# VH-VL binders against C2 domain-containing protein 3 (C2CD3): the designs that were tried, part 2

Target 1, 169 residues: C2 domain-containing protein 3 (C2CD3), of Homo sapiens (Human) (q4ac94r1171to1339)
Amino acid sequence: SSGLLDVGLRYRRSPRTAEGVLAARTVSISVQIIRACGLQAAAKALAEREPALQFSATVGVNASVTTHLSFLPQGEQRRTHPVACSFCPEFSHHVEFTCNLVTQHCSGEACFLAELLEFAEVIFAVYHENTKSASDIISIESCKEYLLGVVKVPTKELLIKRSGITGWY

## First folded at step 4 (VH-VL)

Design h02 (from a05 with heavy chain S56R; framework fv_levilimab)
Fold by ESMFold2-Fast, scan of step 4:
Structure h02 (fold): chain C 169 residues (1-169), chain A 121 residues (1-121), chain B 111 residues (1-111)
Amino acid sequence: as target 1 above (169 residues)
Amino acid sequence: QVQLVQSGGGLVQPGGSLRLSCAASGFTFSSNYMSWVRQAPGKGLEWVSGIYSGGRTHYGDSVKGRFTISRDNAKNTVYLQLNSLRAEDTAMYYCARDSYDILTGYPFDYWGQGTLVTVSS
Amino acid sequence: DIQLTQSPSSVSVSVGERVTIDCKSSQSVLYSNKNYLNWYQQKPGQAPQLLIYWASTRESGVPDRFSGSGSGTDFTLTISSLQAEDAAVYYCQQYYSTPYTFGQGTKLEIK
């Protein structure tokens, strides 16, 4: 029941004008993925029903993490580079999502960002990918990926906590 | 196992009101978008309303101003309050949930059994 | 609003045959390489059941004979080796924008 991911989330509000009014119409949501741990247990559980994971469950997984803000379309998803052959990969990954203060939900509805953050989550999905084929027979390489785990972090506290949200999830 | 169990409905006169309920179990209700979809006898499906986990709502134009969707996350229940009912609102009303999977986030993977609403004089 | 039109409105086929149902959208439901389109099966007296999501991904527990294809505005649901229990009305649905909308339905009868 300990966390899988050591993450940090921070909300940067637009700077205020001399009148105390927000100057820009956008904000930045900063997402930091420091490391993952405990991936061997997840890999072994999946390997019981996935023969392709047997080797990786023993020696180490090729892990990458996707970050998705639940109120944005899947196309706004970000992904770390994979870290080879490790059950506790260190990503040291940082991305920013630039969001409009008044934005259109992916369903087509306009909504104020603070309202979206009240009921949204940052969703992290941890994957293992098999190494790409080195064969000349396959000119276009395809890689199978396997979901090791999902971590959901509520965004409701981003506007409440100045320090942001940090820790294992 | 995911279940959506509906209650409410019945016969009502034009201009009357009814409240429909949909009790959810087998998933984290508070994380899911929930919708109501209706189907007039012998006709197709019409989306009528939806509600986000935090309470923000959407309505179809035909019901906006007359119907109110709400939820009680502590009771795992979504409600649809029907006001100013018309004969054209006669339909089977279904509640349905959205999937909360990041890769497959899509609506209506599970549906309630349906509740019949008949508006007649 | 995004309007979905299905073709045919009804079809009668024999067990073991292949059937295709088309769904055309009045505007593209493609965003960031995802098609916001579902397919449902509804048997008489029952609630609809999800078959296909994201235009081509089969829902868990749905038989392999069901498949979805297409992108943007033109979509198809294919049932390969048709079985007697497949007699139902089939609906496409877009969730690109609210209001969510459904096609008018295609009634599949087994002769």
Scores: ipSAE 0.000, ipTM 0.450, lowest interface PAE 14.9, mean pLDDT 79

Design h03 (from a05 with light chain T98W; framework fv_levilimab)
Fold by ESMFold2-Fast, scan of step 4:
Structure h03 (fold): chain C 169 residues (1-169), chain A 121 residues (1-121), chain B 111 residues (1-111)
Amino acid sequence: as target 1 above (169 residues)
Amino acid sequence: QVQLVQSGGGLVQPGGSLRLSCAASGFTFSSNYMSWVRQAPGKGLEWVSGIYSGGSTHYGDSVKGRFTISRDNAKNTVYLQLNSLRAEDTAMYYCARDSYDILTGYPFDYWGQGTLVTVSS
Amino acid sequence: DIQLTQSPSSVSVSVGERVTIDCKSSQSVLYSNKNYLNWYQQKPGQAPQLLIYWASTRESGVPDRFSGSGSGTDFTLTISSLQAEDAAVYYCQQYYSWPYTFGQGTKLEIK
């Protein structure tokens, strides 16, 4: 487990209105994965566990990142396209996660939003893909994947920093 | 090849505690999501808890606040600490691995042999 | 939580016959063209063993008489040309969301 990941998180609470109907209010969490860097140590550790990868570990890794928001279903995970042969891959990847706020039975809606974000985290798993990056979509299931590291970013600061949080994790 | 060897079960009185261990070998333990699944005598399977390679945990509603899953990647071992045990916790407890990390793998391609926990007064 | 309901609860058939076991999910377990559903076989006194993953992919070493099908909320395990050693309890399991959940099991008896 090593390497630094440059990410951005932004929180928005958005009401939605359909024609003639008020839609349920939503919470939107935007996740930007800008780049990873310093993957040399993780690649070296991987090559020591997987000797067949020793040659490639000296030149770079084919990194991809999966994003999971802790209170959403497993099937809502998202994945970047792999970036070939780099210890400092640039992803420039953006995804949004939404939570629908339905009929309110609690006295404090802000309390519910604070509750979700207070305990939640965004989980980033960084992998080496044992396949070349393609111009077409590559299914994550079609690749041999090797875990390089996991980064967890708590969402509770999003309630305090309304413009979001950005940095290396 | 892949082995999951369990230990730590036994007979305890209600309100007691036990720690279950599951020692892994034959694969890169630090890459796999690990789970505990239990089965009461003559009953079906119930997922109890899981832990990511990096330490993030999930629990079933019936055990949340009483059980704690943990792992030691240097020792290739996953643990389940059982506290405030009830008669309803009597079961065979299995450890099992996901084929890879939970985000890209599928669960339970290998299971431990099981460890019996009996809660009785 | 996602609930899985299996049918039948038990079935008794003869060697050489075909049997189907159904598993219904309370919500879809389909994401990115994958169904997050497994099937397991458990013989008395033993840990469960994985048969089928991703709803239809047979685990290595599992005989080709076992097959899985279905998508979304409705899944089927089919055992063609039953053998005596297939007597067991069969479970479906979803891994689309936490908590992971299992069906209640189907007991297969061979006459």
Scores: ipSAE 0.006, ipTM 0.525, lowest interface PAE 12.7, mean pLDDT 78

Design h04 (from a05 with light chain T98Y; framework fv_levilimab)
Fold by ESMFold2-Fast, scan of step 4:
Structure h04 (fold): chain C 169 residues (1-169), chain A 121 residues (1-121), chain B 111 residues (1-111)
Amino acid sequence: as target 1 above (169 residues)
Amino acid sequence: QVQLVQSGGGLVQPGGSLRLSCAASGFTFSSNYMSWVRQAPGKGLEWVSGIYSGGSTHYGDSVKGRFTISRDNAKNTVYLQLNSLRAEDTAMYYCARDSYDILTGYPFDYWGQGTLVTVSS
Amino acid sequence: DIQLTQSPSSVSVSVGERVTIDCKSSQSVLYSNKNYLNWYQQKPGQAPQLLIYWASTRESGVPDRFSGSGSGTDFTLTISSLQAEDAAVYYCQQYYSYPYTFGQGTKLEIK
C-alpha cells in the first residue's frame, strides 16, 4: 500500500465577537484520523525480530495512533483508542488542538502563525499494543508497544488550502 | 494569579492506599497538561505521572499499574490515586502544570506546595 | 528512557564567584530548533522553581546572573556573581519524550 494513514487536517479560526475579544487570537487545528492500512506488512517485519508478535502478524494488530504537532510540547500529544485485531483499522477519530496565542506584541500575528505552520508538521505514530495478557483480561495496567510506522504531514498548506489537507500519507 | 493547592497526604502502611488532590486556580485548567513529580527525603526529583488536556495519561515505570492519575475539569482538580504503596514510595508529592501556549509551551512553570506521603515499614 | 547526568554533584563557592553546572543527556533533546530542556532551583523546604526553559530562555522574574546554554546532548547552567540566596539544589529536566526525566541534582553551597 502506498500510504499508511488516511488523515484530514483543517485550520479553523472562530469568528470575531464582542464577547470573544480576549479569545479572538485562538486558533483550532482539526485532525481526523480515518483509517490505517498496510499494517500486516509492518507487523510481519517486526515479527521477524520479535517472536511475541508472530500471532498478531497472522491474525491482526491492536493499533493506536498518536498525533503530535511539532510546534507544541509533547505533553499535548493525543492518542486514539486502540482498534483490536485488524490490519486495516478504522479509527474515525477527531481531535482539536486549541492554541492560546500570545501575539499582541506582533503586528503580523497572522504572519507569525503562518511562519510557525510554514516550518511545522503533524507527526502520526502508529503502534501495536501487546498487553501482558493475550486474553480478554480487563484491568491490565501496562502493555508493551511496538512502533509500526510514522507519518509526517507538513502544515504549510493549511492556511493556503481552505479545504484543508486530506489523503493517504 | 496561578495557584495549585494540594491535599490528601499522610501516613499509611505498606499495601495501603491514598488519594492526593491538587486544586488549580488562576488559569484555564481544562487546556493544560498536569503532572505529578515526587521527591524522596534527601533525594532528587522523579516524574511520576501526567495527564494531557484531553485526558490521556502517562506514567513513570516505577508506578505503572499502581498509581492512577485523573482530572475533574468542572472542579479544576487533578488527582493521583496511590495503590499498593511501598516504603520506597515515601516522598513529597508535587503537582505541576505545563504551560499550554503556542509561543512558550513548556512544563512545570508552576508547582503546588507539596504533599508528604509516608509509608511506614 | 532519556538519562540526564549532572556534574558536579556538589560544589561550594564564595559570594561573587561564577559557577557552572553541566547536564549531559543520553540522547539528543533537540527537535525543530528547540531543546526540550529546563533548569530548576530548589531551596530547602520549598517546591522547585523554574529558572530556564528551552535550554536558554530565562523565566520571568529570574535574575540576569542565571543563564543557560548548550544544544542537543550537552547543556550548561551558569550563575555569575553568586549571591547568598542562590544556595540550593539545581536540576535539569528533559521533556523531549515520556517519561520525563530529571538529572540527579547539583547541590550548591555558599562558603
Scores: ipSAE 0.000, ipTM 0.469, lowest interface PAE 14.6, mean pLDDT 79

Design h05 (from a05 with heavy chain S56Y, light chain T98Y; framework fv_levilimab)
Fold by ESMFold2-Fast, scan of step 4:
Structure h05 (fold): chain C 169 residues (1-169), chain A 121 residues (1-121), chain B 111 residues (1-111)
Amino acid sequence: as target 1 above (169 residues)
Amino acid sequence: QVQLVQSGGGLVQPGGSLRLSCAASGFTFSSNYMSWVRQAPGKGLEWVSGIYSGGYTHYGDSVKGRFTISRDNAKNTVYLQLNSLRAEDTAMYYCARDSYDILTGYPFDYWGQGTLVTVSS
Amino acid sequence: DIQLTQSPSSVSVSVGERVTIDCKSSQSVLYSNKNYLNWYQQKPGQAPQLLIYWASTRESGVPDRFSGSGSGTDFTLTISSLQAEDAAVYYCQQYYSYPYTFGQGTKLEIK
């Protein structure tokens, strides 16, 4: 497959009680990041973009993935543990975003989460995490992450497809 | 033997700044990740920030934009710069040795003695 | 963020007894056959001390009465034949993903 990231997305209601009739006001958006693969091209592009880093694209990257839901604040983003020296890192990472069924995103205006999901995306940013200082070769230490790629998965199919969204993106 | 010796704590008013230091000895400091963990009086442990051997940093959401972790490998020292301090930042701050390898290492096998930071007016 | 919940919050036991402390993770911390979970002991006025890493491996110098078990989301710290010096607060910690998080702690009191 031509995709960079093997992911799963599911839309679920919060746990119900056996007794009662009150439906949960919250839903869970479950995000699974299984693995990334084919990072060789991204690593080569990074080496060309950041020649001062003297990055070796032949041995692998230290990949991590940040998950962001387009309608949630940036502070709600989640990050995988980095996986060292691999072009096909396995993350086996699962995170859950708890969201209210009724969200107010306009001043005083209420809207349902389902309306947001029709136009929303799950954004995966894949990074190479620099675990070594570039000061071995240059005077200044490099202490940052380097973007390898971005994968955007529309959430509208979660409204239609009860089994969720799964596959390479 | 591994030692982490901390300094730089104290009393500061809200909005103030403080710099914590942690001097390491007994291991190859430049190869290890380092972290800061805090503990409010009578409360549990909260991870604050971490720095990779190469200088890449991670922060807990409560301190992003206010705290800065840094290291000086020539001096075997890790620092935590605390800015825009709030009453809720009052805690014992520990430096701790973190992993030496992402996949096979594990964090916090050695801890500093702790540095008390009190934010009060 | 991965949340860790410990139970019980506090426990009082006698010397020589066995005690178990549970740690439940909101998400799996298992990757490539390793559980990214540590256990720490903190005595009053002291820094925490690592007891167990990778969920079940005892740190050097830690008495063999301490053992860890579990996988994925459910973990247990067991102290067999409890000693007076074991009175402390015990914490679990995950390092599967950032931010690193700790359980709320379990206070162990010895009668």
Scores: ipSAE 0.000, ipTM 0.456, lowest interface PAE 21.3, mean pLDDT 79

Design h06 (from a05 with heavy chain S56R, light chain T98W; framework fv_levilimab)
Fold by ESMFold2-Fast, scan of step 4:
Structure h06 (fold): chain C 169 residues (1-169), chain A 121 residues (1-121), chain B 111 residues (1-111)
Amino acid sequence: as target 1 above (169 residues)
Amino acid sequence: QVQLVQSGGGLVQPGGSLRLSCAASGFTFSSNYMSWVRQAPGKGLEWVSGIYSGGRTHYGDSVKGRFTISRDNAKNTVYLQLNSLRAEDTAMYYCARDSYDILTGYPFDYWGQGTLVTVSS
Amino acid sequence: DIQLTQSPSSVSVSVGERVTIDCKSSQSVLYSNKNYLNWYQQKPGQAPQLLIYWASTRESGVPDRFSGSGSGTDFTLTISSLQAEDAAVYYCQQYYSWPYTFGQGTKLEIK
């Protein structure tokens, strides 16, 4: 199926990394963002009410993607490096989220990660960012980002397939 | 050493606009997230908005669509543009330094002195 | 949103006494063996100042009579051997999830 992002998700138990202090009690969720496509349509739609995007909607956007696991703190979001001037940027981005196998629900009950994954999502947000200019006015606006699209991928299938989830979303 | 110096504020009519500024010194501003927190007279603290080092923004539901946070890394300054102001926006507004790394960092280790915004007819 | 509830709303104690302030979170703020909770002190007419970060780590320059404890959903700020200058409002704050939220505050008055 045609989509905005070409991604891969994988569930891996017992990671052996120097970063892990809780390795015996943790799982790694691997997220790969290969590329995005179809960004020109999104950019043109936004450019109709955002004059600052008119040039980028014609020649190419400066895209980056954030990854958020719905059951982790928002501060644990990851972000790709931006890819300049492209409607089909290749990110070749790979990141791992280290998750505790057991957490406590607000009611005080223990909750296994598998139970969270049954109802959770990986949320990808695709942004365009403006490049800086010599103008003082433009320098104030140069940090503004524009949301091009959101992709939500359910994590339920990570419990079923060892090979993980791969494809366009 | 680390300083956040605020300016902008004052008395404005309902529906009016103000721009708050927070000038930072003593640290690598471009690497840090920045937030705005407000406090109505005699009330508690409310997080208003935050901006990432790269410029991505977040807003509290009460101000979304009316307030705009921005930053100028060349000037080491974070701004809060307040539009469509209401009486309930009357508060002391603080800028605060936020963590760039949630695994090792923590928010609000330094605060600006505060800028009073009064919305009254 | 994560809701933080503090108790008591106000307390009055004498110099030299010990006081505890509780903060309860509507959901766990524990991740990767860290509690995403801060404590602040705000004196009249001043900006808040960070006292404790990561639920139990004291900020540089903060007297050792201040300590934080707890994990997950239940947190406590303890002030031992109260001094007159400790009269202030104390706030807990979570940074586990956006929007960041604060407790409603505990006013500490010294007799």
Scores: ipSAE 0.000, ipTM 0.504, lowest interface PAE 13.8, mean pLDDT 80

Design h08 (from a05 with heavy chain S99K, light chain T98Y; framework fv_levilimab)
Fold by ESMFold2-Fast, scan of step 4:
Parts: C-alpha cells; sequence; structure tokens
Structure h08 (fold): chain C 169 residues (1-169), chain A 121 residues (1-121), chain B 111 residues (1-111)
C-alpha cells in the first residue's frame, strides 16, 4: 500500500519578483498532483460508512483533490478537476501559491515565510464527488463531497532541498 | 548595535560535558536563525549547528547525537550543550547570527567573540 | 555534502598589489540567478567578518577594493591595491544546502 498521491513540491522565486536583489518580497510554492492510486480500500470504506450512496466499489470513484497550505486561509484552497470512475485517477494538476517573505498572523505578530515553512504542511484532501442536484432555489449547494483520505506533506524539506521534493505520500 | 556575547567553556576531560551561551542584543533575536561554528587550533571553520526562531534545529554530521542547540527567546540567548566530548572537539566555538531564511540565503553577518573549549585528559 | 576547495592555501604579496583567491564548489550553488556563496575575513585573534555575500555583493562598510565574482561552481575573491590591514585568512562558505560548509581557508601575508 503505497501512498495515495504522487506529488511534487517546489519553492521558487516568482518570475515577477525582483531577480538580482537580496530582498525578494514574494515567492511561489508550486504544487504538482500527478495522480492518485490504490483508492479501492478507501472506496470500500466509504461504501460501508455511507450506505445511502448505493454505489459499487468495483466501479471506481469520481476523485478530486483539494490542496491547502496550512498557514493560508481556507479560501486559498485549490481543487483538481474530478476524474470519473477510476481507482487510479491521473490529474496532471499544477498550482502556484504566491506568498510574502514576511506576513502578519492573527495576533499581529510578524512571521517570516521560512519560519512558517519550517512548521507548515501541504494538505491534500481526496474526495469522491457525488452530484446531488438542488431541488429548490434556497439550496446554495448542488454537489456533495465524501472524504476518501488526507495526505499531509511537511514543507520543512523545501528549506533544505532547492530542487524540491517529489514522491508518493 | 548588534552584539553577541559568549560565555561558558574551559577545560574538560574526554566524555565530559559543557554548556556554551551566547547572549544577543541590539536586534530582534526571536526572529533570527542562530548558528554555532567552530575552529580547531590552527584549522579552518566548521559549521556545527543552527536553530530557527521557533526552535527547529540542524546539526553537522560530526556532532549529531552529542550536541544540542537550544534558545531562550525571552532571554535573547542561544545555547550549545556539548556532551560526550572528544579530543577532536577542542576548538574555539563561535555563535553567529543569520537572517535564518535559507530559501533566500542570508549570510552570517554578526559573530560572537568566541569561547574556547579544550578536551584533554 | 558540498565541498569547497580554495586555492592557493597561502599567498604572500606586497602592499599595493592585486591578489585573487579562488573557491571551487563540488556542485553548483546557483539557484534562481543567485549564488549561495559568502566570503569571510578572519584577522589574527578575531572572529570572522562577512566581506561578500551572494558571491558578488559587498557587505556594508567593506572597502571597494574587495570584490567577488564567479557563478555556479567557480568563484573568485579579488583584493585590488592590497593594504597592510588585509593580512588575514579568507574563507568561502556555501549556504545552498545543509550542512553549511566552508573552504579550508587562504592565508594572505604581507611581505
Amino acid sequence: as target 1 above (169 residues)
Amino acid sequence: QVQLVQSGGGLVQPGGSLRLSCAASGFTFSSNYMSWVRQAPGKGLEWVSGIYSGGSTHYGDSVKGRFTISRDNAKNTVYLQLNSLRAEDTAMYYCARDKYDILTGYPFDYWGQGTLVTVSS
Amino acid sequence: DIQLTQSPSSVSVSVGERVTIDCKSSQSVLYSNKNYLNWYQQKPGQAPQLLIYWASTRESGVPDRFSGSGSGTDFTLTISSLQAEDAAVYYCQQYYSYPYTFGQGTKLEIK
């Protein structure tokens, strides 16, 4: 049982930051989600947990992945397109998170991006997407998600490896 | 002005222990990555250990498992606990300030005066 | 680990002359157009002092006779019009990856 996700993470200076100066003010964290695999067990567990879904674990799942940096607000999450009817969906998804080298947390304390990355994680949540149409105008939600698994990748290694990190998690 | 004032050190027998201290002033200590660098008599510089403002640490291969770096941000002090000392640990030990962001690569811009550690029977 | 090799190990020059010290890295320390390489000066009985960072940027207060050049794996520290107070050991250092490493040092003596 290898990890669920084949991902890559890389720290980059944004192409639009001041190259050639010491005090870059913004940097990018790039995240690549190549594929998920081995979703059979998660699908079986979901079918047992949610009998009302009435789906067969043999068919596969409609998988999507959300990416969240632990130090960013939830509104900054990114999501892949869903891949239908597969236990080994290929996403080939790439996103960039643009961050300041210095930021201010809720308490008004200044924090540096490197210090945040030392304790931070990239959080991948893998969902089965089951569309249930709203029957009336009052409902503001038309799709329901069912969690298949969560993968957390520490960003601490980005401080050591300038080429980035890649592998199954 | 930035100052790093070191203390602790001396003569100790093999297998002994010492704790080195480096008291910082003139900057926001709690924001800076701090390092220890040593220099054996007549030899070059060797990076020993570093600590982020939040307490996460790195060590050089020769000292891993024997030395422990720590900090007290309320007292603006970084420490290096030396355990299981060997003759080859005999050196001048310097504390040094880094801007701590290795992703942008800040140099050691201020150094302490050094603390001599001699390991001899 | 990244190994830094300096040459020469020692050099003796007269006041007013130009001197160059080379530092060769076992692997590239270049990332995003920045070279993660510093130069330090250590005078007898003193702690090291930062001279140059990012391979070519002079630290504040460092005389303009000191300059750094190079990229990737090959770096040079140049001192033009040497002064008596420049007698010291010079070290290159990489901060591209942990563990941080220094060159073995170059001793500069005034004849």
Scores: ipSAE 0.005, ipTM 0.471, lowest interface PAE 13.9, mean pLDDT 77

Design h10 (from a05 with heavy chain S56Y I102Y; framework fv_levilimab)
Fold by ESMFold2-Fast, scan of step 4:
Structure h10 (fold): chain C 169 residues (1-169), chain A 121 residues (1-121), chain B 111 residues (1-111)
Amino acid sequence: as target 1 above (169 residues)
Amino acid sequence: QVQLVQSGGGLVQPGGSLRLSCAASGFTFSSNYMSWVRQAPGKGLEWVSGIYSGGYTHYGDSVKGRFTISRDNAKNTVYLQLNSLRAEDTAMYYCARDSYDYLTGYPFDYWGQGTLVTVSS
Amino acid sequence: DIQLTQSPSSVSVSVGERVTIDCKSSQSVLYSNKNYLNWYQQKPGQAPQLLIYWASTRESGVPDRFSGSGSGTDFTLTISSLQAEDAAVYYCQQYYSTPYTFGQGTKLEIK
């Protein structure tokens, strides 16, 4: 399945020595999800794969996006508000992840977050949310998610670029 | 078809070392979180260590500083280096994968058959 | 660390009966409307197999007599009409945060 995500990533490090006002040993990783476009192909594939859903690929999808940093626990993931009936949903979503600057490596050796970011990724998963799935037994709170696509953005350039990373992925 | 094939177990004396291997096939290994879980004879399951697709590691308190998890994405293999082994490390060691696309929220859906490690003098 | 407590430690029941196994977490494993709690089945001499994830979602191929319920800190695995092949040890596991932890296990024996 396919989809294009317009995203922005920023790495903001608290100054420890220069200004001396903020003594925090943490950094902020800012993630913005502006919009997705071109979800028609993914919607068609979903409709053909899941005929029991009985929705039309010509109408649009109820899209939401999850954001996960590859080195953080599953409970730290974030999710956009779903946007109904669109192949080009606009999320205008912003979240920040507060991460410890120094963590433990393999054998108790200290490892800076900056070193981890060389190999890490921000993972975006795009879902269609169907509250009226034909596969469900009737339930007022029930809803089911169907994966439309996954976008993975490496974080290695985040430490190098002042303006962060932006673009379509 | 997903398969995890384990090797490297055996009998060692206290203070010894072993290296366990888990070779993966049938999925995109480089996208998956991988874990090691052990089970002492007649006892319950204990999570030992995990490694994210990009190499970030985490350990259970009982093994931190003695065991090292690593992966070779080019060889589709995850390893567990066991050092300073103790009698209480005697267990069946399982490797397990997390979700296919490393989408968060998924469990250990496939497990290797296990590798027995016995620490005895 | 999150600790999981299962009860009972063992239970012996007859084919066709209903069985419930409880799992209590020392802290909430709920995030964004999902409970990060799994159930596994382990038969003698075999590796564990996933039964249920997100507290109530059955893994593909798992019979519908298995169901999970609960939210936050209190969870239950129910087997509605026990079959002889269900004799096994059942474990709950949290994947909300590392270190991941398992309950002590519940041994289910068939009379």
Scores: ipSAE 0.006, ipTM 0.516, lowest interface PAE 10.5, mean pLDDT 78

Design h11 (from a05 with heavy chain I102W, light chain T98Y; framework fv_levilimab)
Fold by ESMFold2-Fast, scan of step 4:
Structure h11 (fold): chain C 169 residues (1-169), chain A 121 residues (1-121), chain B 111 residues (1-111)
Amino acid sequence: as target 1 above (169 residues)
Amino acid sequence: QVQLVQSGGGLVQPGGSLRLSCAASGFTFSSNYMSWVRQAPGKGLEWVSGIYSGGSTHYGDSVKGRFTISRDNAKNTVYLQLNSLRAEDTAMYYCARDSYDWLTGYPFDYWGQGTLVTVSS
Amino acid sequence: DIQLTQSPSSVSVSVGERVTIDCKSSQSVLYSNKNYLNWYQQKPGQAPQLLIYWASTRESGVPDRFSGSGSGTDFTLTISSLQAEDAAVYYCQQYYSYPYTFGQGTKLEIK
């Protein structure tokens, strides 16, 4: 049944923090983007929204996906490589977000990251990357990215089961 | 020394309500998740509800929509509000200290003494 | 939900003997090299007490005759040299996922 992105999310300790449980100050949030599918409707909507692009939305899109954790700055977002001319691109993309645990003896034994994850989201933005022109033809517009869709995955389930979250969203 | 002292409980008729309290001392209460576990007479243990340090809650399917867990960090107390009680809710109710960390912690290293709830017509 | 099945349901053993209690999980409770499995002891009229956490780590103050073993779906609690004070009901519990679940319990009687 029909989600746009096939993803996996895991809450895990970084390999660099595997030693010394009490010394660990960070955990990793692992994000896997396996594939996207069903981009035909989004491509058609984009063509109607941006008629000046003069592209064919019947062949495919040049898709890339950004990953943003809602509680981290936008500068921490990650991006897949673009996959050309496809409505069902396969990314096989894996990234790690290193996040601080805030534990202190003075009122700070709580895991503050767990509190953030209760209400946070992983935000995936799917873009069409317009084909770049040759350097002897100056076209700033051909270098733009266009939003195809947004998928939001709540992080609450990272705190429900140890194996994390997987599936279509 | 860690101590969990429970109060509340008693005999109520089906459809009635009770509020259970669990007062904690000897640790940084605000840093710990807390849970309620019940045990029907002569039966085994059943996890009922849990609350994270930040206040987010989880419930077992048998009590969802009827029971409410809450906490007051200023009073170092966790509560369980029991509504729409049924005969099958008759049990000893324990509060227990849960994990301090989702990844590295473990639950139920300390338990309260228990509070008996009897639902009878 | 993850279901835990203990065996035996009841056992009677003499002081000084060894006893083993098994706990089988319907799903693996292993993640990142940790088994999310605890063992508890409950004496009549008392609250349960934690004996073993992370499947094999003995809680502080618990006698060394108690040990836990196993990984994934099959776990064992061993009491190597029974004492009269060990008469109790023993429970395993998983905390791999919500809802937390317990085994049905094993009643240990001393002859």
Scores: ipSAE 0.007, ipTM 0.583, lowest interface PAE 8.7, mean pLDDT 82

